# Designs tried in a protein design chat: miniprotein binders against q9bqp7. Part 236

Target 1, 240 residues: q9bqp7
Amino acid sequence: VPQNWFPIFNPERSDKPNASDPSVPLKIPLQRNVIPSVTRVLQQTMTKQQVFLLERWKQRMILELGEDGFKEYTSNVFLQGKRFHEALESILSPQETLKERDENLLKSGYIESVQHILKDVSGVRALESAVQHETLNYIGLLDCVAEYQGKLCVIDWKTSEKPKPFIQSTFDNPLQVVAYMGAMNHDTNYSFQVQCGLIVVAYKDGSPAHPHFMDAELCSQYWTKWLLRLEEYTEKKKNQ
Key: E = the ipSAE of ESMFold2; O = the ipSAE of OpenDDE; V2 = 0.75 times the mean of E and O plus 0.25 times the DockQ between their complexes.

## First folded at step 24 (miniprotein)

Design Qk4 (at its last look DockQ between E and O 0.82; V2 from the best seeds 0.74)
Fold by ESMFold2, look of step 24:
Structure Qk4 (fold): chain B 240 residues (1-240), chain A 100 residues (1-100)
Amino acid sequence: as target 1 above (240 residues)
Amino acid sequence: SPEMKKELVQSIEWLAKEVEEMLRMGDPWYAIWMARLAVDFAEDTGDPELIAKVELLLAEALIKAGDPRAREIIEKAKKIAEELGSPELIEEVEKVRKKK
């Protein structure tokens, strides 16, 4: 239970804009500053059990692939994730010209995997956009804010290679999403509010991704867990 | 080492408690994801009782999500329980099967 609870939603902000939505998605630049990022907070507050399981997974992968093979695997996972996010930003941006798209990035199993999801995505409000919680003082870079089946969501895109998932990104994904949501709802760069989340795990082989929808109630419960992690982080850094 | 095996089992038990929490929160999809990780690590221990218990937890998450694959997982746990000869574990399997 956090000592200092703060609401995820901003009661001073409308849930539904009264005017037409902008045609161009917001892309707020990430600024260099001293406040912690969501990913730093989560990384610095992993439990001993999370750390142990991650190290166990790494050692099993090294045993199977060799040390150099594991480094190659890890590098490829990050590159594929980066290219996947670049492709999605390109696909979802109405203002991008065709000559600015890397056609090789658009021809991937991950993009095939999410096609059925993208058909249900509309009203894109933000892409690869910085958020800052101006009261709780943390920052992040969210992937996407758009409507999914008519509900405005913070959307997080993840990649997976079955059967060997990269588990470091799995433990805290819902916390990451709600932390971005809370930050956006209390960031003066944004005039709208988001109450729902969506996590989409895309598969390398093109198998249909599963959309994990998180309604406002579920987001509020994960928000409480995020506040505990932020509180733990702050306490560890106090007086240092 | 024996110390690493104990820590692995304790970490799997921690992960199982997180799965139970996700189910209480009404997030069966995330519970399924975490339970699959727990099963994978439990298989690494070679402890059939732990494997069956975590498989039953995965089955509960699948049932909550309306996923028919729960049947296969329940049968796998049932086979383990019968091979161990554990009346307690057999009873746990039946409790989960009746939720389906």
Scores: ipSAE 0.756, ipTM 0.901, lowest interface PAE 0.8, mean pLDDT 85
Fold by OpenDDE base, look of step 24:
Structure Qk4 (fold): chain B 240 residues (1-240), chain A 100 residues (1-100)
Amino acid sequence: as target 1 above (240 residues)
Amino acid sequence: SPEMKKELVQSIEWLAKEVEEMLRMGDPWYAIWMARLAVDFAEDTGDPELIAKVELLLAEALIKAGDPRAREIIEKAKKIAEELGSPELIEEVEKVRKKK
């Protein structure tokens, strides 16, 4: 049990999104503060087993691609991920901002992969927006807040080159999502609450993306795990 | 190295526990992802018994998700169990098959 328990959901916020459809998705800029990011907390609190698995994966990739090939691969994966997020932001943004759609960004296997998911996405509330949990003292940049199949979700978009999960793209993702949910639900910049998460794994070959839906109960369970990671991070920082 | 193998086995055992926990939590989809990772790393050990055990864990996750691919995974595990001649592993395969 976390020592510093804090709820993922804010009882002061209505579960019903206020009917004011924000005509424009929120995009709060990430401020570079001394506040740790969700990603930093997760990275610094990886278990020895997680670190080992990542290192073994890296070693296998280096064996297959060579050192230079692996560096190139890593750079390409990062670039592809960035372009995919930029393309999604462009797609999910209101049409008035679409005038500068680089058509080349839309011509990716990843975009093809998520098309069936995008059909079920509506009511976009935030895109590439910073969230801060003031009490728990962490920050994050969430990809998207939208309705998926009529349920308001924090959506996290991931890219995978192979239908095999890459440990980097799936590991701790549920914790990342609930961390963003909890922060958003208590961030004064947001007037609404999210109760669900969605992890979407897009595939490079255009095969149908995998939607991992997280209901409120599952989110609450992962939230407990997130709190434990955050406590561990805080303890490690006090001892440094 | 034997040391590397030991660390790999420990990591796979940890993944297996996480998969079981996620299955208990009612997240079979994420369990499938983690179980697939466990299979990939089990293959790196070259230990057929460990591979079969992790394949069965993947099969359990697939069954809970209602994924038809569970059949193929069970058959893989069965083949390994038969090749090893392990009555215990054969029994485990049959237990998983009965959950389907």
Scores: ipSAE 0.671, ipTM 0.860, lowest interface PAE 0.8, mean pLDDT 89
ESMFold2 (binder alone), look of step 24: mean pLDDT 85; pTM 0.842

Design Qk5 (at its last look DockQ between E and O 0.87; V2 from the best seeds 0.75)
Fold by OpenDDE base, look of step 24:
Structure Qk5 (fold): chain B 240 residues (1-240), chain A 100 residues (1-100)
Amino acid sequence: as target 1 above (240 residues)
Amino acid sequence: SPEMKKELVQSIEWLAKEVEELLRMGDPYYAIWMARLAVDFAEDTGDPELIAKVELLLAEAMIKAGDPRAREIIEKAKKIAEELGSPELIEEVEKVRKKK
């Protein structure tokens, strides 16, 4: 049990999204500060087993691709991920902002992969927007807040080259999502609350993306795990 | 190396526990993801018994998720169990099959 319990949901905020669909998604810039990011917390609190698995995966990849090949692969994966997020932001943004859709960004297997998910996405409230949890003292950049099948979700978009889980992208994803949810629900820059999460794994070959829906109950369970990771991070930092 | 194998086994055991916990939490889809990782690393051990065990765990997660691919995974585990001649593994395969 976390020593410093904090709720994921804000009782002061209505569960019902205020009917005023903001005409424009929020995009709060991430400020570089001394506050740790969600990603940093998760990376520095990985278990020995997680670290081992990642290292073993890396070793296998290096064996297969060579060192230079692995560096190139890593760079390409990063670039593809970035382009995919940019493309999604463009797609999910209001048409008035779409003046310069780079058509080339839209011609990806990843975009094809998520088409069926995008059909169920509506009511976009935030895109590439910073969240800050003032009390718990962490920040993050969330990909998307939108309705998925009529439920308001924090959506996290992931890319996978293979229908196999990419270990780096999937291991702590639920924790990342709930961390963003908890931060957003208590960030004064947001007037609404999210109760659900969605992890979407897009595939390079255009095969149907996998939606991993997280209901409020599941989010609450992961939130407890997130709090434990955050406490561990805080303790490690005090000891440094 | 034997040391590497030991570390792999420990990591797989940890993943297996995570899968079980995820299944208990009611997140079978994420359980599938973790179980797939366990399978991939079990294959690195070259231990067919371990592979079969984690395949069965994957199958359990798939069954709970309603994933039709569970059948293929069960058959794969069955084949390994039969090749090993392990009555225990065969029994475990049948237990998982009955959950479908």
Scores: ipSAE 0.687, ipTM 0.862, lowest interface PAE 0.8, mean pLDDT 89
Fold by ESMFold2, look of step 24:
Structure Qk5 (fold): chain B 240 residues (1-240), chain A 100 residues (1-100)
Amino acid sequence: as target 1 above (240 residues)
Amino acid sequence: SPEMKKELVQSIEWLAKEVEELLRMGDPYYAIWMARLAVDFAEDTGDPELIAKVELLLAEAMIKAGDPRAREIIEKAKKIAEELGSPELIEEVEKVRKKK
């Protein structure tokens, strides 16, 4: 139970689409400040078991690929993730067409993997947009806010080269999503709120991505876990 | 080393508790993802009882998600339980089978 509980939702805001909403998705720039990011909070509050399992996974990869092979692997994973996010932002932007995009970027297996998901995505409200929780004092950069099958979601896009989840993206991904959600719901740059989350893991071979939908009840339960991590982070920095 | 294997087993058991929490929260799909990680690490231990236990958690998550592939995983865990002759593990297999 967190000692400093705060609600994830804002009763002054609507979660329903508004026909008069802006026609261009929001893209709030990330501003420099001293407050922690969601990813920093999560990284610095990993349990000893999470750290051990992650290190075990890393050592197995190094044994398989060699030190240099592992460095190249991680660099390629980062690059492919960056390209995937750039492609999705381009595809979901109403101001861009396929002719204005790098066609090689659009011909990846990851993009093929999410095609069936994108057919159910509409009403894009934000893309690659900064969020700040003005009360709890943390910041993030969310991937997308859009309707999925008629429900407005914070959407997080992940890539995987394997059928099994990438371990670093597995432990805390729902916490990351709800942290962005809470921040957006209490950020004066936004006039609406979101009560649902969606995590989409795309596969390099083009296999159909799985949509992991989180309804409001589930998001509230993950929010409690996020608050504990933020509280733990704050205590660590207080003792440094 | 023996100490590293002990820490691995303890960390897998911690991960299994996380899977149980996810099932209680009503997130069987994320529970499947975490349980698959637990199985992957458990296979490194060579501990058949641990492998069977985490496979049963994976099967339980699949049952709650409506994934019929749970049947194959239950049978795999049943084979391990019978080879070990563990009454506790055999009972655990039957409990999961009944939830189907």
Scores: ipSAE 0.736, ipTM 0.883, lowest interface PAE 0.9, mean pLDDT 85
ESMFold2 (binder alone), look of step 24: mean pLDDT 87; pTM 0.866

Design Qk6 (at its last look DockQ between E and O 0.80; V2 from the best seeds 0.76)
Fold by OpenDDE base, look of step 24:
Structure Qk6 (fold): chain B 240 residues (1-240), chain A 100 residues (1-100)
Amino acid sequence: as target 1 above (240 residues)
Amino acid sequence: SPEMKKELVQSIEWLAKEVEELLRMGDPWYAIWMARLAVDFAEDTGDPELIAKVELLLAEAMIKAGDPEAREIIEKAKKIAEELGSPELIEEVEKVRKKK
């Protein structure tokens, strides 16, 4: 049990999204500060087993691709991920901002992969927007807040080259999502609350993306795990 | 190396526990992801018994998620169990199959 319990949901905020669909998604810039990011907390609180698994995966990839090949692969994966997020931001943004859709960004297997998910996405409220949890003292950049199948979600988009889970993209993803949810629900820059999460794994080959829906109950369970990771991070920093 | 194998086994055991916890939490889809990872690392051990056990765990997660691929995974585990001639593994395969 976390020593410093804090709720994921804000009781002061209505569970019903205020009917005023903002005509424009929020995009709050991430400020560089001394506050740790969600990603940093998760990375520095990985278990020995997680670290081992990642290192073993890396070793296998280096064996297969060589050191230079692995560096190139890593760079390409990063670039593809970035382009995918940029493409999604462009797709999910209001048409008035779409003047310069780079058509080349839209011609990806990843975009094809998520098409069926995008059909169920509506009511976009935030895109690439910073969240800050003032009390718990962490920040993050969330990909998307939108309705998925009529439920308001924090959506996190992931890319995978293979239908097999890419270890880097699957570890702690639920924790990342709920961390963003909890931060957003208590960030004064947001007037609404989210109760659900969605992790979408897009595939390079254009095969149907996998939607991992997280209801409020599941989010609450992961939130407890997130709080424990955050406490561990805080303790490690005090000891440094 | 034997040490690497030991570390792999320990990591797979940890993943297996995480899969079980995820299943208990009611997140069978994420359990599938973790179980698939466990299978990939079990294959690195070259231990067919371990592979079969982890495949069965994957199958259990798939069954709970309603994933039709569960059938294929069960058949893979069955084949390994038969090749090993392990009555225990065969029984475990049958137990998982009955959950479907």
Scores: ipSAE 0.695, ipTM 0.868, lowest interface PAE 0.8, mean pLDDT 89
Fold by ESMFold2, look of step 24:
Structure Qk6 (fold): chain B 240 residues (1-240), chain A 100 residues (1-100)
Amino acid sequence: as target 1 above (240 residues)
Amino acid sequence: SPEMKKELVQSIEWLAKEVEELLRMGDPWYAIWMARLAVDFAEDTGDPELIAKVELLLAEAMIKAGDPEAREIIEKAKKIAEELGSPELIEEVEKVRKKK
């Protein structure tokens, strides 16, 4: 267990928006500062086994594709993810019209993959929005906050090309989500909080996306693991 | 090299323990995701006992999640256990098969 436990939820804060909440989702700008990001913390606290397996995977891919082929592969994975997130932000923004959307983004297999999930998403509160945990001193950029089947969630969108997922993001995705939840719940830019998380894995071929719902109990268990990683990070930087 | 294979085996065993933790937490879906990675790396080792053990762990996660692909995975592990003639592995396969 962490030495300095802190709750993921904020007892001062309601989990329900009031009637005067804006209809436009929040988009808090990410500002560069000295406090670490969630992804930085997770990268700096990988176990030696995670590092070894990641390097093993990279070397296998380089053997198959060549160095230039691997560079192109990883660039394409990054671009597909970026375009997917751009399309979802456009689709979920109430200020966007279908006429203003890129028609090629709507033809994506990834977008087809998530259509059944989007039917269950409503009440979008934030899109591509910065969060900061002012007490624990970390920052992040979350993808989406919205209701999923009536539960307000931090939602993280992931792309996958079965059967070869991008290994770097696989190890710690639930920790990333709960870290964003905790930060949002203790960020003065937000007047509401979340108890749940959702990870949505979309497939390139348009196959139905898998929704991974994390209820409050599961989120609390992942939160404990996040606190241990943050504590480890802090100790490493203290010792240089 | 023997040292590289030993470190790979140890890292796969670490992954398997992470999968077991995810199952204890009640997250069988994420356990499946991580177990598939473990199987992929285990096949690199050429160690049939390790491959079968990780496949059984994947099958257990699939059963807990209600994923019917567990049947195919159990059959793969069963073939390995029979070829090895390992009574421990054969019993482990039977225990997982009966959980369906």
Scores: ipSAE 0.785, ipTM 0.912, lowest interface PAE 0.7, mean pLDDT 86
ESMFold2 (binder alone), look of step 24: mean pLDDT 84; pTM 0.813

Design Qk7 (at its last look DockQ between E and O 0.89; V2 from the best seeds 0.75)
Fold by ESMFold2, look of step 24:
Structure Qk7 (fold): chain B 240 residues (1-240), chain A 100 residues (1-100)
Amino acid sequence: as target 1 above (240 residues)
Amino acid sequence: SPEMKKELVQSIEWLAKEVEELLRMGDPWYAIWMAQLAVDFAEDTGDPELIAKVELLLAEAMIKAGDPRAREIIEKAKKIAEELGSPELIEEVEKVRKKK
């Protein structure tokens, strides 16, 4: 239980977007300063066991690929993720862009993998948009805010080359999502809030993506775990 | 090394406890994901009892999620339990099978 508990939801806000809002999704620019990002908080507060298992995984990959092969693998995974997010931002934008969409960017197994999910996504309110929790003082860059099967969600897109994904950043993905939700719900750049989360794991071979829906109750349980991580991070910086 | 293998076993046991927490929270999908990781690491230990135990945990998560792959996982754990002749493990396999 955190010593300084703070709610994930904001009772002053509607959980339905204002009908008078612009039809263009929000894209708040990320302004990086001295306050920590969600990903930095999570990286700096990994448990001893998380660190050990990730290092074990890295060593197995290095044994298979060699050190240079592993560096190339991780670089390619990062680039594939960026290209996937760029493609999804383009697909989900309701307006025609000034430039034609990159045809090569839209042709990938990852995009095919999410097609059945995209059929259930509507009402896009934000894309690649910064969030800042103005009380708890952390920032993030969320992928998407949209309705999934009628529920407004923070949606996080993940790529995987295997149906059984294992990557460096995946231990805490639900905490990342709820941290973005909490920040958005307490950020003056947003006039509405979200009560649900969605994690979508897309596969390189085009296999159907797995949608992981997190309702408000589940999000609240993950939020408590996020607050503990943020508190731990704050204590570490207090001693530096 | 022996020290690394001991720490690996302890970390897998920690991960198994995280899976049980995810099931209590009502998140069987993430429980499947984390249990699959536990199985993958358990295979590196060469400890068949540990492997079967984390496979049963994976199967339990799959049953709770309605994932039909639970059938194959239960059969893998059953084969290990029978080869070991462990009455505790055999009982655990049957408990999980009956939930299916």
Scores: ipSAE 0.751, ipTM 0.890, lowest interface PAE 0.8, mean pLDDT 85
Fold by OpenDDE base, look of step 24:
Structure Qk7 (fold): chain B 240 residues (1-240), chain A 100 residues (1-100)
Amino acid sequence: as target 1 above (240 residues)
Amino acid sequence: SPEMKKELVQSIEWLAKEVEELLRMGDPWYAIWMAQLAVDFAEDTGDPELIAKVELLLAEAMIKAGDPRAREIIEKAKKIAEELGSPELIEEVEKVRKKK
């Protein structure tokens, strides 16, 4: 049990999104500060087993691709991920902002992969928007807040080259999502609350993306795990 | 190396526990993902018994998720169990199959 319990949901915020669909998604810039990011907390609190698994994966990839090939691969994966997020931001943004859709960004297997998910996405409230949890003292940049099948979700978009989960992208993803949810639900820059998470894994070959829906109960369970990771991070930092 | 194998086994055991917890939490889809990782690393051990065990765990997660791929995974585990001649593994395969 976390020593410093904090709720994921804000009781002061209505569960019902205020009917004023903001005509424009929020995009709060991430400020670089001394506050740790969700990603940093998760990376610094990986278990020995997680670290081992990642290192073993890396070693296998280096064996297959060579060192230079692995560097190139890593760079390409990063670039593809970035382009995919940029393309999604463009797709999910209101048409008035779409003047310069780079058509080339839209011609990806990843975009094809998520088409069936995008059909169920509506009511976009935030895109590439910073969240800050003032009390728990962490920040993050969330990909999307939108309705998925009529449920308001924090959506996290992931890319995978294979239908198999990429260990780097999926291991702590539920924790990342709930961390963003908890931060957003208590960030004064947001007037609404999210109760659900969605991890979408897009595939390079254009095969149907996998939607991992997280209901409020599941989010609450992962939130407890997130709090434990955050406490561990805080303790490690005190000892440095 | 024997040390590497030991570390792999420990990591797989950890993943297996995470899968079981995820299944208990009611997140069978994420359990599938973690179980698939366990399979991928079990293959690195070259231990067919371990591979079969983690495949069965994957199959259990798939069954709970309603993933039709469970059938294929069960058949893989069955084949390994038969090749090993392990009555225990064969029984475990049958137990998982009955959950479908």
Scores: ipSAE 0.649, ipTM 0.848, lowest interface PAE 0.9, mean pLDDT 89
ESMFold2 (binder alone), look of step 24: mean pLDDT 86; pTM 0.849

Design Qk8 (at its last look DockQ between E and O 0.82; V2 from the best seeds 0.74)
Fold by ESMFold2, look of step 24:
Structure Qk8 (fold): chain B 240 residues (1-240), chain A 100 residues (1-100)
Amino acid sequence: as target 1 above (240 residues)
Amino acid sequence: SPEMKKELVQSIEWLAKEVEELLRMGDPWYAIWMARLALDFAEDTGDPELIAKVELLLAEAMIKAGDPRAREIIEKAKKIAEELGSPELIEEVEKVRKKK
């Protein structure tokens, strides 16, 4: 049970579109801060079991690929993820025409994988935008805020090269999403709030992406777990 | 080494508890994802009882998500339980099979 509980939702805000909403998605710049990022909090509060399993996975990959092969594999995964996010930002940006987009960014299995999801995405409110929780003092960079099947969501895009391989980025993904949600709901740069989350897992081979929808109740349960991780982080900082 | 196998088994058991929590939270999709990860590591141990227990957790998650492949996983766990002759494990298999 967290000692310093704080609500994920802001009762003073609406999740409905405002007539004065900007036609261009928000992109709040990420600034240098002494306050921790979501990813830093999660990284520094990993359990010893999480650390052990990740190291075990690394050892198996190195045995299979060699050290140089593993380094190239991880570099390629990172690059593919970056290109995927860049392509999605371009696709979802209302100021870019189809002819202005880089066709090489649009030609990937990951983009093919998410096409059926993008059909249900509308009302894009934010892309690659910083969020800051003014009260709990943490910061993040969310991928997207948009409606999915009529529900305004914080949307996190992730890549999976194969359906079965273990990927480090998925260990705490729901906590990351709800942390961004809570921050946005209490950030003065935003006039609205979100009550739902969506994690979209795209596949390299173009197979249909899996949309993992998180309703308000599920988000609230993950929020409690995020608060515990933030509390653990804060306690560790007191001893540093 | 025996020491590394102990640490691996403990970490898999920790992960299995996380899967159980995800099921209690009503997130069977993420529970399937985490259970598949736990199974991959359990297979690395070569411990048939651990493998079967994790297979049963995966099957439970699949049942709650409406994934019909749960049947195949239950059959794998049942085979292991019968080979081991473990009455406790056989009973666990039957509990999961009856949940439907």
Scores: ipSAE 0.750, ipTM 0.895, lowest interface PAE 0.8, mean pLDDT 85
Fold by OpenDDE base, look of step 24:
Structure Qk8 (fold): chain B 240 residues (1-240), chain A 100 residues (1-100)
Amino acid sequence: as target 1 above (240 residues)
Amino acid sequence: SPEMKKELVQSIEWLAKEVEELLRMGDPWYAIWMARLALDFAEDTGDPELIAKVELLLAEAMIKAGDPRAREIIEKAKKIAEELGSPELIEEVEKVRKKK
């Protein structure tokens, strides 16, 4: 049990999105401050086993691609991921903001992969928006808040080149999502609450993306794990 | 190296426990992802018994998720079990098959 328990859901916020559907998705800029990001907390609290697995994966990739090839690969993966998120932001943004759709961004296997998911996405509330948990003192940048199949979700978009999950894109993803949920639910910049999470893994070859839906119960379970990671991070920082 | 193999086995065992916990939590889809990861690393060991065990774990996750690919994975594990002539592994394969 976490020593510093805090709820993922805010009892002061109604479960029903207030009827004022913002006509425009929120995009709160991430402020650079001393507050750790969700990503930083997760990276600094990886288990020895997770670190080993990542290093082993890296070594395998270097063996396959060479050192320079691996650097190029990692750079390309990062760029592809960025472009994919930019394309999704463009797709999910209201048409009035779409005047500058780079059509080239839309011509990707990843975009093709998520088409079937996008059909079930509606009511976009936030895109590439910063969240801050003031009490727990962490920040994050969430990809999307929208309704998926009629349920309001924090949606996290991941890219995978192969049908096999990349370790980097699978480890702690549920924790990242619930961390964003918990932060958003207690961030004063947001008037609504989310109870569900969705991880979407898009594939480079355009094969159907995999939706990992997390209901409120599952989110609560992952939230407990997140709190433990946050406590571990806080303890490590006090000892430095 | 034998040491690297040992560390890899330990990491696979850790992943296996995470898969079991995810299944207990009611997240079979994420369990599938973790089991696939475990399988990739099991293959790196070259240990057919370990591979088959992880395949069975993956199959269990797939069964719980309703993933039809479970059948293919069970058949792979069965083939390995038969090749090894391991009665224990054959029994485990049949146990997983019955859960389908």
Scores: ipSAE 0.684, ipTM 0.862, lowest interface PAE 0.8, mean pLDDT 89
ESMFold2 (binder alone), look of step 24: mean pLDDT 87; pTM 0.869

